# Miniprotein binders against a7ua95r516to809: the designs that were tried, part 22

Target 1, 294 residues: a7ua95r516to809
Amino acid sequence: ASLSLLSISDLVPDLQFIFFWMSNAIEILYFIQQKSPAYMQTIELMDDKAGSKESLLSATISANEEAMTILEEVIMYTFQQCVYYITKTLYVVLPGLLDCNPFGTEPSSEQCRRAAGVCVCAVCVMPEAVRRVVSVFQTTSDLLQQYQVHSEIQSQMFAYLFFFTNVSLFNQLIDKGPARGWFQRSRVLQIQASVKILLDWAKGAGHNHLAQKFFAKFCSTVTILASPPQQLSQMSWKALCAEHPSLKPVQLHRILTQYQLMAELGPLPIWQPSSEDEAYIYRTVDLLESFENH
Short names: E, the ipSAE of ESMFold2; O, the ipSAE of OpenDDE; V2, 0.75 times the mean of E and O plus 0.25 times the DockQ between their complexes.

## First folded at step 9 (miniprotein)

Design N2 (at its last look DockQ between E and O 0.89; V2 from the best seeds 0.00; counts 0 for: SAP 77.461 > 70)
Fold by OpenDDE base, look of step 9:
Structure N2 (fold): chain B 294 residues (1-294), chain A 116 residues (1-116)
Amino acid sequence: as target 1 above (294 residues)
Amino acid sequence: SDERLEQRIQRLEKALQEAEQALKEGDLREASRALFELIRALEELLEEAEKLGDPELILRASELWRELLRLILALIKATYALRKGDLDEARQALKELRQAIQEFRERLQELREELS
């Protein structure tokens, strides 16, 4: 099946299966951790009539340790598979977010149309491209809650998903933005509005801190590009670095250079990198974000 | 009581049989349900072993846990290997799954024999 056909809804059965076992494995691990000391104590308190007590204790310890190791493997494997499938779905829907016009009239979700005609719920009023992205996150959230997955695992999951989303959007914007006109002010404002909807969802879902942290680079880029030329041209390189610490010098330099070209601004001495940063602005290897830095 | 232990073993045997049947049919949902019942039955066996203060029973139950977990892991790996189209991984995981089921059954039979 072409990657393009995979909706998050199509993955729900597979995700349900893995979330079920992930949650259960965590519970079982906790159970074993809590019960193991009592079991050992029971064996230790037994009369050593047969001289087998030490052997029995050792065998029980070994069995429990191996059980815990297997459980950890289950948890790690299930987590990895969840991330794999969810990020695969995100990879398909995220490009649509950059091309989205959130100010246009887009039809409500088909499900809500069938049920109520015109639904004005927060999801139904979202642009389709934004709704598709939000749907991935919402489905993930719903499944995590449904299976009562431990809060730490939920946080780790969303941290990674937000990271992935930020890297994907940032890299696409930097790499393809100039050619696709995404650096044009009108397009930037559309992107900014779309991202705001996503961030508002994350806030409503209780993930505000994570979203702010992991979307910082993309948000900084969009904020710079959304700034009026009159305002941005008054900001020095140092001021921009200080205002947008999530951006590497090479990234900021690229953004400003493309902004200058798009806005038809002449050379701006005020945007000239400091002597300290001058060596770093040419490090093109650092321009795009890596997915491996987790 | 010996009667309670027998009831626990019977529940384990039933759950295992349901899981095996579901796996043969390719019904992952039913397999998962049956394995969940097996988990619950095994938890109850461990609790009974603890109450009785029987260290041998604790060991046997712990060994059953290990095999159950191997079974679960193999099932998950097989499932997702098949979904990814990795036939080699799927074959290996299915082999491990069959081995884990067999080992669990053998351990359960040994437990029954010890309690008879």
Scores: ipSAE 0.596, ipTM 0.848, lowest interface PAE 0.9, mean pLDDT 89
Fold by ESMFold2, look of step 9:
Structure N2 (fold): chain B 294 residues (1-294), chain A 116 residues (1-116)
Amino acid sequence: as target 1 above (294 residues)
Amino acid sequence: SDERLEQRIQRLEKALQEAEQALKEGDLREASRALFELIRALEELLEEAEKLGDPELILRASELWRELLRLILALIKATYALRKGDLDEARQALKELRQAIQEFRERLQELREELS
């Protein structure tokens, strides 16, 4: 059903199965790695009166090495499948962040405030579009903790989810932004506010470093677009590159071109690419990011 | 010690039967529970083999462990393929699953014969 494709909640049983085996495979791998030297020593020290020591040692090494290889494959495969399921739900909900007005009043938010009789901004402030994205991240975080997945694997999971989120939002903004009016300054400020809520979630969840690293391209884009014209016009190309190293020259050039157009600052280019970068601003094949890289 | 080994083999045999039944019924939670019980029983068997200093028992436990992990990997592959609707991948993964179950049973029978 199409509705199960749109909701992380419908995938929870599948994710529970996968996280169960991911966490257990990690634990089993540690078990075998810790025990394998002692098992080899036992065989190496055996009395070889029957003449079977070399065969027994070889067979045991082979079985243990194969087992550890299979476990590494289980861990990689379960990680890949979790990412696949979770990013499919993210792909559906992420575009709403670009159309969201975080300053607007939602009927459900209004009903919550009316029912409570008290304004509790921490409870009723999150817009629905942002809530849907946070729900995917929070559900993922809760499952990882429930199954006690190793903290390094949890970090790698969120690194990939943030990478995916960044690529998805950046590509849609760059590709569809002109037609959708997303480069209008008032819209950019709304997008910036929505992303701030998401970044605050990531910080509160203990993922601030990962969010800073992997949202950098989209956040840089929004920061530039949200800048007042007087402030941005005084910055050189070199200064902008230095402040936004996550942006490729072609990407920065496109963002500044759209900014100048939407701010109606005239046809004369304000920002002059460095001589080194001029060849790269024409590489339109590098404009959009690949979901395969991070 | 021999009583402990018999208990571990009985635990393995029971959990394998439960896993096979759960897989027939498509009950992933019960299959996972039964396979986890196999993991626990194999951990104990391998530790007992280490304590005994029995090289042949270490080999047999290692072989059972390898086959159990092949079974788990095949189950994970089958579940994913079925979720995606990739019937060819699902049929291949289910074939691997049946093969891993058979190999595990054969290694378990081999172990039981060695203890008699």
Scores: ipSAE 0.747, ipTM 0.912, lowest interface PAE 0.6, mean pLDDT 84
ESMFold2 (binder alone), look of step 9: mean pLDDT 83; pTM 0.804

Design N3 (at its last look DockQ between E and O 0.80; V2 from the best seeds 0.00; counts 0 for: SAP 81.626 > 70)
Fold by ESMFold2, look of step 9:
Formats: structure tokens, sequence, C-alpha cells
Structure N3 (fold): chain B 294 residues (1-294), chain A 116 residues (1-116)
């Protein structure tokens, strides 16, 4: 009951309402911008017999500026409402990517399993946890196209959704990973495979550049954890920083030292930060990423 | 022509009445369609103002656009404040909605009286 508003399919009617107004607000913006030069020229061509030209010009500028301000607020508010409800749904389904086994034996659906001799569909093969996340992205894409939302706004929507996905997955992996056993090599390889499926969806949907940009931090983390710990121990701090520029010094150092402990390579840190980096590796305020977009 | 301008004003008045009725009934789909009709009617009014070269009519249309956009924004805010259960935000948004309707009606009445 309480999660029905957070399911993407249950939110479709409400999202239709707000996408309707988002799309129309963009079209109204275009209309008003096309008309503004004509207003100004008409007033400038007036004779000023009654001395009203100055007052009329000022009033027209003020009314147009006020209308444009409100219109920008409509666009921003509708975008923020979409993001709010979509990301609440996404937040619920994302942790499943860290716990699922894409190599596992669990069926995608019982009905597809019963039709085993004739069922040849990619959806039936995809792990359920991955399918739930893809469903959020696919439903969002379908609605944006249905309401003919401008392609730049569609790109901004997916930029934020991928940003949110990266922050959510990275923070959970860093904060809860050691306790949940997510740093174990078999789990990391499963996580890597699950994320690969999601990245393939983004590429097929035409959002590859956004996914590459916004998943870099999480993907770097998984790449480090998928590396043999003996191999990492042979690499210098500077080399690791150069290979993983998306990670802050505190993040990289924490990942390496926690992975070292899980691999039983001793309690003393193997990697020696430069003197410039020493000031930053203990800043725990910088360890987790912010969900806020500045 | 004055007859075309009168037709545009009548279309605006009818669409406003339909929007007010839909909002009274709480019918969000009908309210959205009525507000969309207001958008189309106001686009036509502004195009007629350009054909006439009438800068005062253009100002009145700009004022009506401002109030229509306030009405749309207030409707959206009220809808989602109610769904969140935020009664204080909902009451404020509904107050803004009533104010925007009243301001739109007053600007439209002033326009009609100027063309009497």
Amino acid sequence: as target 1 above (294 residues)
Amino acid sequence: SDERLEQRIQRLEKALQEAEQALKEGDLREASWALFELIRALEELLEEAEKLGDPELALRAAELWRELLRLILALIKATYALRRGDLDEARQALKELRQAIQEFRERLQELREELS
C-alpha cells in the first residue's frame, strides 16, 4: 500500500499529468520568446503625443519578465517532481543490483519457465533485480517520448537518474560493503556483471555517453575490487590515483585499505599517499557522495 | 476586426468558465483540457493583437499570460501537495489558484470593457 506510489507503474497516471504540463510549458516558452521582439518594435513605433509610450514600454517589459519567470518555475517544478518520484522508486530497487546473482538459477518468471520449449525472450533471461531497475528507466524513456518532451530535457532527466544511480550504488557499496560481504571476489564479479547489463541498456537506449560520465566512480570502485589484491599491492599510490581519477583520495584510500583487510594482507596500509594527499585521506565528510546536485 | 477580437474574448470566457467548473468538481483531466483551451485561445488573442498593431492589447495579452501561468503552476503545486499529504502547502497552493483565477477574470473583464 505504502509502496504503491513508489512503483513506477503505479505512478504512470501522475507522471502523465506532469509530463503533459512539462511538454506544454516548453512549447509556451517558445511561443512567448518568438513574440517578444514584435511587442518591443510595436511600442517603439508609437508616437508619444500623450506621453504614454514610456509607461507602456515599462509595463510590457515587466509583464513579459514576470511571465517568463513563472514559466521557468513551471518547467523547473515539473522536472523536480518527476525526478523526486522516479528516484524514490529507483532508490527502492537499486540495492538489488548489489545482492543479485546474474549467473544464478532463479527463473526470471514462472510463466516463461513453463513455456520453456517456445520461450525465447531476453526479458525472461534478465535477472529480476536488473529488470526492476531497467523497468524504471524504460518506463521513464517511454513516457518522455509519448509526451514528446524535448530531447535536451530527456537527456537532462537521464543525466540526473544516472547520477542518482551512481551515488546510491557507490554509497551503499562503500558504507555497507564490508559488512554485507560485497567485497568478496565472487560477489564483486556478480555485481560487475549486473552493472554491465544496465550499461548495455543505456548504450542501446542512446545514453551511452551519459552512463559513461555518471557511472565512472562506481565502476572504478568495482574495477578495483575485481582486481587481485596481490596485483594491487604492487601498484604505487600515484599509479592507482592516475588509473582512477574519479575517486577522491579519501575514497580510494578507504577502498584499498578495506579490501586489503578483507584479503588478509595485514593491518598496516600498503599504499603510501603523497604528502599533498595526506591532508585529504582522513576527511570522512568527503567519503560518501551527496545526492544533491549543485 | 472587432468581430474577430470579440470571438477571441468569448472563447477565453468560455474556457475560463469550464476551467472553474472542472476545478470545483476536482476533475484534473477536465481542468487540464480547459486550461489547454485557455492557452490556445490566448495564443489567438495575441496573434490578433499583432495583426491590429495594438500595443495596449498586446500588454493585456501579456498580463493574461502571466495569470494563466500562475494558474497552471498553482494547479500543479496543489495536486502534488495533496498527494504528499502536506495540508499547509496544499492550502497555500489552493489560495494561489483562487487568486490566479480571480486575477485572470479581472484582466479579462477589463479587456472586454475597453472594447465595449
Scores: ipSAE 0.674, ipTM 0.887, lowest interface PAE 0.9, mean pLDDT 81
Fold by OpenDDE base, look of step 9:
Parts: sequence; structure tokens; C-alpha cells
Structure N3 (fold): chain B 294 residues (1-294), chain A 116 residues (1-116)
Amino acid sequence: as target 1 above (294 residues)
Amino acid sequence: SDERLEQRIQRLEKALQEAEQALKEGDLREASWALFELIRALEELLEEAEKLGDPELALRAAELWRELLRLILALIKATYALRRGDLDEARQALKELRQAIQEFRERLQELREELS
């Protein structure tokens, strides 16, 4: 099936299988860690011929260490597969977020229409494009909770997914934004509203800190672009750098340059990079974010 | 004690047989369920070994755990390799799976012989 046709719902059976084994592997690892000392003590307390006892102890330790190593491999492999499938789904739905008009009368999802009442839940009132993104995260959250996956693994999962989402949205906005008109104030305000809905969901799901951390770059970009020309033109390069520390100098410079073009502003000396940053604004290799840096 | 151990071994053998049958049929859900039952049966065996203070039984149980975990890992790898259409990885994982099943069966048989 083409990646374009894969919904998160289509992946649920495959994800359930992974989450089942991920959770079980963590539980088994914990079980071995707790029981191993007791077994060792039991062997140590036995009145057996000294040579047989030491060999048995060594063999038991070795078997447990190998078991733990295999469990770690299971956990790692299952985690990687989850990330792989979920990020593929995100890759398909994330572009829709940038084109979304959250202020438009988009029809409520078919799923909520089938409920006998007007569902006024936060998800039901979301624009379709935002709902599709949120659905990926919600399904992931629901599965993690259903299988009682350890909280640390849940946090790592969402950290990576938010990272991936931020990189994807940021890169698309920077690369395609000018051509797609996403730098226009009206479009920026739509994007800002859509991202706010996503962040509000993340807050409600208990991932507020992670969302704030990992969406910082995209949010900073949108905040700058959403700023009125009268306000932004009064902010110096240094002030903007200080307010948006998640942006590299080359990224900030690109954003301001595109903003200037879009707003038909003349050259603004106040946005001139500092002498310290001047060398960095030409590092085009640093313009787009890498998926490998996580 | 011997009767309890025999019951534990019989439970392991049954779960293993169910897992093998499910794998032959390509039913990954049933295979996973059977492997989960093996996990529970091994946990109970470990608890029994602790209660009895039998370090040899504890070692045998630990060896069975190792092979079960290899089996689980191979099953997961095979499942997702097939889903990705990676036939080479799938073949390798299926080979590892068969090997792990065989090793588990051998270890279980050794345990039975030691308790008889």
C-alpha cells in the first residue's frame, strides 16, 4: 500500500503487537532484576561442595546477564519499530497542518457525527488536518497506556515524535513557505492557531514540558512571522536572538529576510546581524534541521 | 514438590506446543498468546525454585528464559520484516526462531529428565 494511504488506524494492529512485547519485555527485565539477587543468595547459602556452587553461581549469573541483554534488544527493537511506523504516518499528515484553516467551517469528523449527540470534545471541534495529527499522537498515547508501558519509555517516545514533528514542520515552512504563501500574515495566523490546538492537546495529555521543549523552534518561527510589522521592526537582531534562542543565526536571518519581502519592508538596519553572528548567517547547511540529531 | 514441578513442566510443554502450532499456521496472535503463557509458566517455575531453594532448578529456569527471549525477539523481527517486505531479514529471523524453539525444547527436555 502506498504510504499515502496509511492511516494510524491501519497501523493499530501492528502497533499493538509491538507495544505488547515492549511492555512485557520491560516487565520481564524488572522481574529478573528483582529476582536475581534472591537466587544468588539462595545459591550462596547452600551447603554444597564449594566447586559445584561456584560453577552454578557463575552459570546462573551468565544466563541472567544474557537474558537481560536480549530483553534490552527487544525493548530497543520494538521502540524503533514504533517510531518508524508512527513517524511514517506523521509524515503523511503533517503537511496538511500548514495548509489548514482552523477558522473555516470544516465539517466535523464522521466518527463524531455517528455519536448520537454533537460531541463537543476538543478533538471533535478540531479542524480535520489538526485532528489527523492529533489522532496519531492520541492513538500512540492510548496504546502506551493500554499496554502500561513504562513512563520513561512513553516520555522518550513522545520526545522523539515531537522532535520529528518540529523538524518536519520547520523544514517545510522554511523551504516551501515562501512559495506556498505560508509567510503571509493570514496564513501564519492559521498555522499559529493550528499549532496552539496541538500544544493544548499535548498539555491535556500531560506532555506540556516535552511539547514546549521540542516545538520551540517551530513556535519561535511562527511567533516571529505572526508579529505585526510595527512591532517586529522595533526589535533588534540581538533582542530577537535573545527572545528566540532555539533559532540559529542563519535561521533567524532567513525568517527575517522572508518577512521583509512579504511585508514589503525596506532594509532594516536594526535587523542587521551582529559582527559575531555575521559569519554564521551564511551557513546554509545549518538552515534546515536534521532528523539525525536526536 | 515433585507433583508441582511436573505440573509446571506440563504447562510449559503445552504452551510450547501451542506456540509451535500457531507459528506453523502463521497465526502471530495465537503464537504471542502462547509465548505469554510460557512467560507466566516460567515465572511460576522460578518462584517454585526459590521456594524449594533449588539452585539447579533456578539455573534451568534461567536457561529456559534465555531461549524464550530469543524466541520472542526472533518472532518480532520476523513479523516486522515480513510487513516491510524484507524477505532476507524475515528468513534470517525465522531461522533464529526455529533455532530458539529447538533450544527451548531441548532445555525443557533436560529439565524433565533431571526431575524424573
Scores: ipSAE 0.535, ipTM 0.823, lowest interface PAE 1.0, mean pLDDT 88
ESMFold2 (binder alone), look of step 9: mean pLDDT 82; pTM 0.789

Design N4 (at its last look DockQ between E and O 0.62; V2 from the best seeds 0.00; counts 0 for: pae E 1.6 > 1.5, SAP 75.495 > 70)
Fold by OpenDDE base, look of step 9:
Structure N4 (fold): chain B 294 residues (1-294), chain A 116 residues (1-116)
Amino acid sequence: as target 1 above (294 residues)
Amino acid sequence: SDERLEQRIQRLEKALQEAEQALKEGDLREASRALFELIRALHELLEEAEKLGDPELALRAAELWRELLRLILALVKATYALRKGDLDEARQALKELRQAIQEFRERLQELREELS
């Protein structure tokens, strides 16, 4: 079956299974961690009836340690599988976000999961492309809450998903943006508005800090590209570096070069990299973000 | 009381049988439910062992936990390997699952024999 047809809804039964065991494994692990010391102490205090107490205690300790190790493996495996399936779904829907016109009259979804009829909730009034992305995150959030997954694991999950989203969107924008016309001001403003909707959702979902942190690079890129030529042409390389610290010199240079071409600006001496950065602007290996560096 | 322990063992045996049956039928939801009941029953056994101050029972309960966790891990791995179409991983995980079920059953039988 082509991966292209898998909606997040199709994955819900699979994700439910994983989240169930992930949550239970976490709870059991915490239980063992809390009870094992007291339990072992109780065994230690028992009468040594057969001189086998030490052997029995050692065997019990070993069995508990192995049990904890297996639980950690269950947690890790289930987490990895969740990330794998959710990121695959994101990979399919994220390109639509860059092509989305949020100012257009796209029909709202006729079916809201929250209401038996036409719903005017914030999600239902979203552009379809944005709604599809938000739906992945919302479904993830709902499942994590439904199964009462530990808050730290929830934070780690969203951190990775936002990281993945930022890398995916950033790389697509840098690589395909010029050819797709995404560097045109009108298109950039559409992208900016679409991302704002996503960030507003993340804020409403309680993930504002994570969203701001992990979307910083993409947001910086969009902010630069959305800037009027009159304003951006007055900013020096050094000022832009300082204002957008999430961007590597090579990334900033690429963005400015493409902006200059798009805006038909002549050479701008004030955008010339510093002597210190000059060696770094040609490091094309650092241009795109890696998915492995999380 | 010996009667309480027997009741707990019977509950474990029942939950195990339900899990095995569900797995044979390919009903992962029912299997998961049954394994969850097994977790609960085993937890209660551990608590009883603690109250009784029986270190041998404590060890047997810990061994049952280990095998139960292996069973859960194997179930999860098998489920996702099958869904990914990784037949080699799926076969291995299913083998591990069958082994874990057998080991759990054997440990449970040993426990029954010790309490009899």
Scores: ipSAE 0.509, ipTM 0.813, lowest interface PAE 1.1, mean pLDDT 88
Fold by ESMFold2, look of step 9:
Structure N4 (fold): chain B 294 residues (1-294), chain A 116 residues (1-116)
Amino acid sequence: as target 1 above (294 residues)
Amino acid sequence: SDERLEQRIQRLEKALQEAEQALKEGDLREASRALFELIRALHELLEEAEKLGDPELALRAAELWRELLRLILALVKATYALRKGDLDEARQALKELRQAIQEFRERLQELREELS
């Protein structure tokens, strides 16, 4: 079927349906788990009519185990459907973070000023490209809380969404960055500022640990590219690898090569890979990240 | 009491009939409403089973919950397979939904016979 992308607000009714049924299934699980020991004990103590007590116990165990298996399938299927819809929305809005100039946007909203006078809320001062991404994450967070989804599932959802965001942004930066001018220092500083706004949202939403873990590769890339030439050129290859362990040798080499080119530091390589890494810096199959590896 | 048990079982039977009729008519929205009524009715039955301490009733209720979870899974799959236009998955999910309704009916009939 044709790929049809919707805004996050268009997806809310579908996501509500999914979470409604997941929440009801979880209530069923709670009931089974909390009642199962008592029911098993009751069966053990009943008088044995025609010697069928063992059959009742076996059937009850089987029914409970099958219910647990089916509930796991409900959770997995609903999780996959949420990811399916949400990441399609993210795919559309994420590239705007790389083109965003957060320093050139007006911090306050005209609608906020007209409706409420002076407005200083975080939403009113957020650049539109960042706001579109945050809206996806905030809507997801609101729905998960509205339907009282377990914190473990909420964490897994945001872990995947941050993983997807990192892969998408990193791959686009590496693949399209030369043609789009994204390796220019002024542009990298704009990208860094936009991503900081997103990371501040994640911290305020209680997802700081997940964001730091899953954005590491993209953030390392931006940190290297944003470094002053005097500071970066003094660092050895081994020091850069140690400071940025999330980057594969081919990725680090590509980033440093692009940095040297855009900073006009001459054609002679400044950073010499270790002998251990030298075999890997030309493995272009490892340059871009897979959406399937995490 | 026996009257409360009968009322809860009648509510289950009514909701099941509505779900089966909705499926025959291809009305997944009405089937969804009827399944939600089944959840409420079965929850009331299980609360009564807890208070009575009847192990036979508890087993039958556990079997009904298992089948209701199958109904939920099949309904969600059918709904989204149809929205994606995946007719093969939609047919499979609707088959699973019909099978789960039949299993739920059989477990409910067993419960009815044991109480009568």
Scores: ipSAE 0.530, ipTM 0.810, lowest interface PAE 1.6, mean pLDDT 81
ESMFold2 (binder alone), look of step 9: mean pLDDT 82; pTM 0.788

Design N5 (at its last look DockQ between E and O 0.72; V2 from the best seeds 0.00; counts 0 for: SAP 71.155 > 70)
Fold by OpenDDE base, look of step 9:
Order: C-alpha cells, then structure tokens, then sequence
Structure N5 (fold): chain B 294 residues (1-294), chain A 116 residues (1-116)
C-alpha cells in the first residue's frame, strides 16, 4: 500500500501492539529491579553447602541482568517503531497544514456527522487539514494513556513528534514557500491560524511547554512573515535576532529577503546583517533544519 | 506445596500452548494475551520462590522469564520486520522466536522434573 493511503487509524492496531509491550516491558523491568536484591540476599543467607551457593548466585545475577537487557531492548525497539510509524503518518498530513484555509467552511468529521449530525466539538470545528494532524497526535496521546505508558516516555515521544513536525513545516515553508505563495500575507495568516489551533490542542493536552519549545523556529518564521511591513521595516537585524533567537542568521536573512521581495520593499539597510553575522548568512547548509539533530 | 507448583506449571504450559496456537494463526492479540498470562504466572512464581526462600526455584523462574522475554522481543521484531518488507530480518526473528519457545518449553519441563 502506498504510504499516501496510511491514515493513523490504519496504524492503530500496530501501535496498540507496540504500546502494550512497551508499557509491560517497563513494568516488568521495574519488577525485576525491585526483586533482584531480595533474591540475591536470599542466596547469600544460605548455608554454603558444597560450593553451590556461588554458582547459584552467579547464575541468578546473570539471568536477571540478561532479562533487564532484553527488556531495555524491547523498550527501545518499541519506541523506535512508534516514532517511525507516527512520523510517517505526519509526513503525509503535514503539507496540508500549509495549504489550509482555516477561515473557510469545511465539513465536520464524518464520524461526528454520523453520530450526532452537527458536532461542535473542538475537533469537529477544525479545518480538515488541521484535524488530520491533530488526529495523529490525539491518537498517540490516547494510546499512551490507554496503556499507561510511563510519563517520561510520553514526554520523549511528544518531544520528538513536535520536533519532527517543526522541522518538516519549517523546511517546507523555507524551501517551497516562495514558489507556493506561502509568504504572501494572506497565506501566512492562514498558516498562523492553523498552527495556533495545533498549539491550542497541545496546550489542552498538557504539552504546552514542549510545543512552545519545539515549535519555536516555525512560529518565529510565521510571526515575522505575518508582521505588517510598516512594523517589520522598523526592526533592525539585531532586534530581530534578539526577538527570534531560534532562527539562525542564514534563516533570518532568507526570511527577510523573501519578505522584502514579496512586499516589494526596496533594500532596507536596517535589515543588513551585523559584521559578526555576515559570514553566517551565506552558510546555506544551515538554512534547512536536519532531522538528525535530535 | 509441590501440588501448587505443579498446578502453576500446568497453567504455564497451557498459556504457552495458547500463545503458540495464536502465533500459528497470526492472531497477535491473542498471542499477546497469552504471553501476558505467562508473564503474570512467572511473576507469581518468582514471588512464591522468594516467600519460600527457595533460590533454586527463583533461578528457574528467572531463566523462564528470560526465555519469555526473548520470545516477546523476537515476536515484536518479526512483526515489524515483516511490515517493513525486510524479509531477512523477519526470517531471523522468526527463527529466534521458535528457538525461544522451544527453550522455554524445555526449561519448563526441567522444572517439572525437578519437582517430581
């Protein structure tokens, strides 16, 4: 089946299997860690009849250590597979977020239509493109909660998913934005509104801090592009760098250059990079974000 | 009591058989259920060994647990390798899965023989 056809719903059975074993592996690991000392003590307290005690102790230690190692591998492998499948689903739905018009009338979700006619729940009032993205995150959240996955693992999962989302959206916006008209103010405002809906969801889901941290670069880009020319033209390079520290000099320079072209502004000396940043604005290798830096 | 331990061994054997059957049928849900039952029985066996102060039983339980975990890991790897289309990894994982099942069964039989 082409990756294009995989909805998050299609992955639910696979994710359920993984989350089940991930959660159980963590619990079992904890169990062994708690019980292992007691077993060791029991063996140590035995009468040393015929040298069997040391051999038994060594064998028990070895069995427990190997069991813990296997459990750690289960946890790591299951985590990796979850991330892999969820990010593939995100990869398919994220481009739709940039083309989304959240101010348009889009139909409610088919599921809510069938159940209640017109549903006015927060998800049903979302634009379809935003809803698809939110659905991936919500399904992930629901599954993590259903299987009572340890909170630290949940946090790590969402951190990575938000990271991936930010990198994907940022790179698409920077690379394809000019050609697709995403730098036009009207389009930027649509993108800003769509991202706000996603951030509001993340806040409601208890992931506000992570969302703010990992979406900072994309949000900064959108904020700059959404700024009125009258306002942005009064901000110096240094002021923009200070206000948007998540952006590298090369990224900020590209954004401003494209903004200038789109807004038909003449050269703005105030946006000229500092002498310190001048060498960095030409580092095109740093323009796009890497998925490997996480 | 030896009788209680024999009953537990019988439950372990039954759960293993259910897991094997589910795996043959490709029913991952039922396989997972049966494997989870094995986990619970082994956890209880470990607790019983602790309560009785029987370190040999504790070792046997730990060895069974290790093989069960190998089985679970192999199952997960086989499942996802197949889905990714990595046939070589899937075949290797299935081999490991079969080996883990066999080893678990042998260890369980050894435990039964030690109690007789």
Amino acid sequence: as target 1 above (294 residues)
Amino acid sequence: SDERLEQRIQRLEKALQEAEQALKEGDLREASRALFELIRELEELLEEAEKLGDPELALRAAELFRELLRLILALIKATYARRKGDLDEARQALKELRQAIQEFRERLQELREELS
Scores: ipSAE 0.747, ipTM 0.913, lowest interface PAE 0.6, mean pLDDT 90
Fold by ESMFold2, look of step 9:
Order: C-alpha cells, then sequence, then structure tokens
Structure N5 (fold): chain B 294 residues (1-294), chain A 116 residues (1-116)
C-alpha cells in the first residue's frame, strides 16, 4: 500500500471486502459442519450391498472436509489482512500520542470531564492525536459490528491491536524518549492523560479486560515515570518488580535511570537490583519488544 | 426435479458470468454479491440433494461448493498479495484464481451435460 492510502478512511472499502468474507466464511463453515455428522449417520443406516452409495457419500464427506479447510484458511487470511492494514494505520498515528498536549484544550476538556466523564465531549474537545487513534479503533469496531463478525473474532482482533499499540508506544518511548524529551515530567503527565483517554474508550467499548492485559507494559512505564519523586525514591527495586511484573529487568532499569536523571536526584543509583536481576539489567537485546511474537 | 435443477444451473451460470464481469471491471462489491449468490444456490442444492436422498447430486453439489470456495480464497489472496507488494505470492494467487474459475465452470458444465 502507498502512504497516501494508510489512513483508516481510505482503507474502508478494502476492509469492507475483507469483513464481508470473514463474517460469511464463519457462517458457511458452521453450515458445512452441520452436514458431516448427518452424512456419517446416513452411511451407517444404509443397506448398500453394491457399495456404490457408500462410496459416493464418503466422497461427499471428503469434499466437505476439504471445503472446511479452505474456509478456515479464508478466515485466517482475512484476519491477517485486517490486522496488517489496520496496524499500518496505527503505526503512523500512534507517535502523536507521545507529542500531544491534552491539556491544551482545557476549557472544553475540563468542562466535559466535570459534566459527564468525557461522553458529552465526543468530538471537538479531544486532542487531535488522540482522536486519530480512537478513530482507527472506533472505525474497526463499527465495521466488525456492521458485518456481524463473531464476538470471539472481534475480541481476538482488539487483543492484537492493543498488543501492537503497546509495543509501538513502549518501543518509541524507550528508543526515542531521551532525544525527544519524552521523559520530562510535564511530558509524562501529558502522555498519561492521553493514554487515559484511550483506556476510557476501551472500557466504554467493552474491551477493558483486553486493554488491562495488553497495555500493561506501557501503562507500568508511564505509572512509574508519573510517580512523585518522594514516593518513588522510597520504593525498593523488589517492590517495583512486584508492582510491575510486565517489565523486564533491563526495561525497569532503563526507566528508573531516565527518571532519576529527569528528577535531578543525583548521579548515584537509587534503586539497587536484586542479585537475581543484576545479570539482566544490561541485556540491551531485551530492551525493545518484538511485534512478531504475539 | 430436472426442471428445477436446470433452472438452478442457469442461475449459477448467470451468477458466475456476473462475477467474472465484475472482476474484469474491478468491482469487488459486485463480484462479492455475485459470488455470494453462488454460495446461496449451492447451499440450497446441497440441502435438496439430502432431502431427495440423491448421493450423486450431493457429491456434485459438494464438489461445486469446494471449487467456489477455492475461487473465493484465490480472489482474496490475489487482491491483497498485490497490495502488499509480494510479487511471488500475487503471481501464485492469480494462477490459483484462473484455475479455480476454470474448475468451477467445468464442473458446472459436467452437471448440465449429465442432465441433458
Amino acid sequence: as target 1 above (294 residues)
Amino acid sequence: SDERLEQRIQRLEKALQEAEQALKEGDLREASRALFELIRELEELLEEAEKLGDPELALRAAELFRELLRLILALIKATYARRKGDLDEARQALKELRQAIQEFRERLQELREELS
């Protein structure tokens, strides 16, 4: 696909084609699955002294089994294509969450929070960078519902989209954060507010459990970085590992190093890794996450 | 029975021609509509063969259904392999699409000739 075709609105016709066949393939698979037991029962009840009717019914069962294999591939391939195109759109819009200032629309945003917990402010009060990400998720949700895709498949779709979002945001924060100033406390608080809007969308859309599960690494990172220095400096390494089990030792070490630098808490390390973790805090190969191992 | 089957074969042939024309024009929505009509006709044919207790018709219907599903899979793969830029996958999917259309037409012609 070209970069000019990466917006979610430009992809809608192609996503409609994919969702049409994904949804119908699931229904057709169910239809054919109902036939195999009936044919086996018919073969068992037949008095076929010549054997030709049993052979024809057996061949019919074989053809239907092959059809089911093809349908399973249709479902898997269409799911993979949906994920591919939607995540390419997400990859373009997600970095904006790390740069945006959700407090810059304070007169509208603050009033909306006071009045009705963000629902009364559906459009012009949400920061543009957050709106672009929510639009991808909302468009995906609307299409899945329009084509009546099975709820299990909808859950699997959002599980992967949240996994992808978590990996993308975490990797960019860790990799580009020092150069982009994203570890500055005012920026972390802005990032935290922007992510809260996404989590609220996921909760309102019925995906709270999936968001809690698949955003854990990025949310832990932001929670640590947003903590007041008085509170965080009094927490041990062991306590931080226990509260944030999604973070690898090298990741936690890097986050705490950046926190200490930005909070100006001096050059000597405050948090001492456990003896078990000491070997792992310098494994830079484990610092960034892979998109391929979901 | 033969009158009903002949009418169904004519609807299948018409829907296949409509699907091929839509694909030639690049109209994926019309192609999908026509292919889904083929699915509905074949689902009914499978159910009719079961009710009649006709194992030869059931086999022919199942074979047509299988080939239609191969056609649909190949179409989806050809469409998105090209957009992904995987030229080897796109070439293979186009070959499979041509083969699936030809196989479906041949099975449909065989069924029609058996009726005659």
Scores: ipSAE 0.783, ipTM 0.932, lowest interface PAE 0.5, mean pLDDT 84
ESMFold2 (binder alone), look of step 9: mean pLDDT 82; pTM 0.783

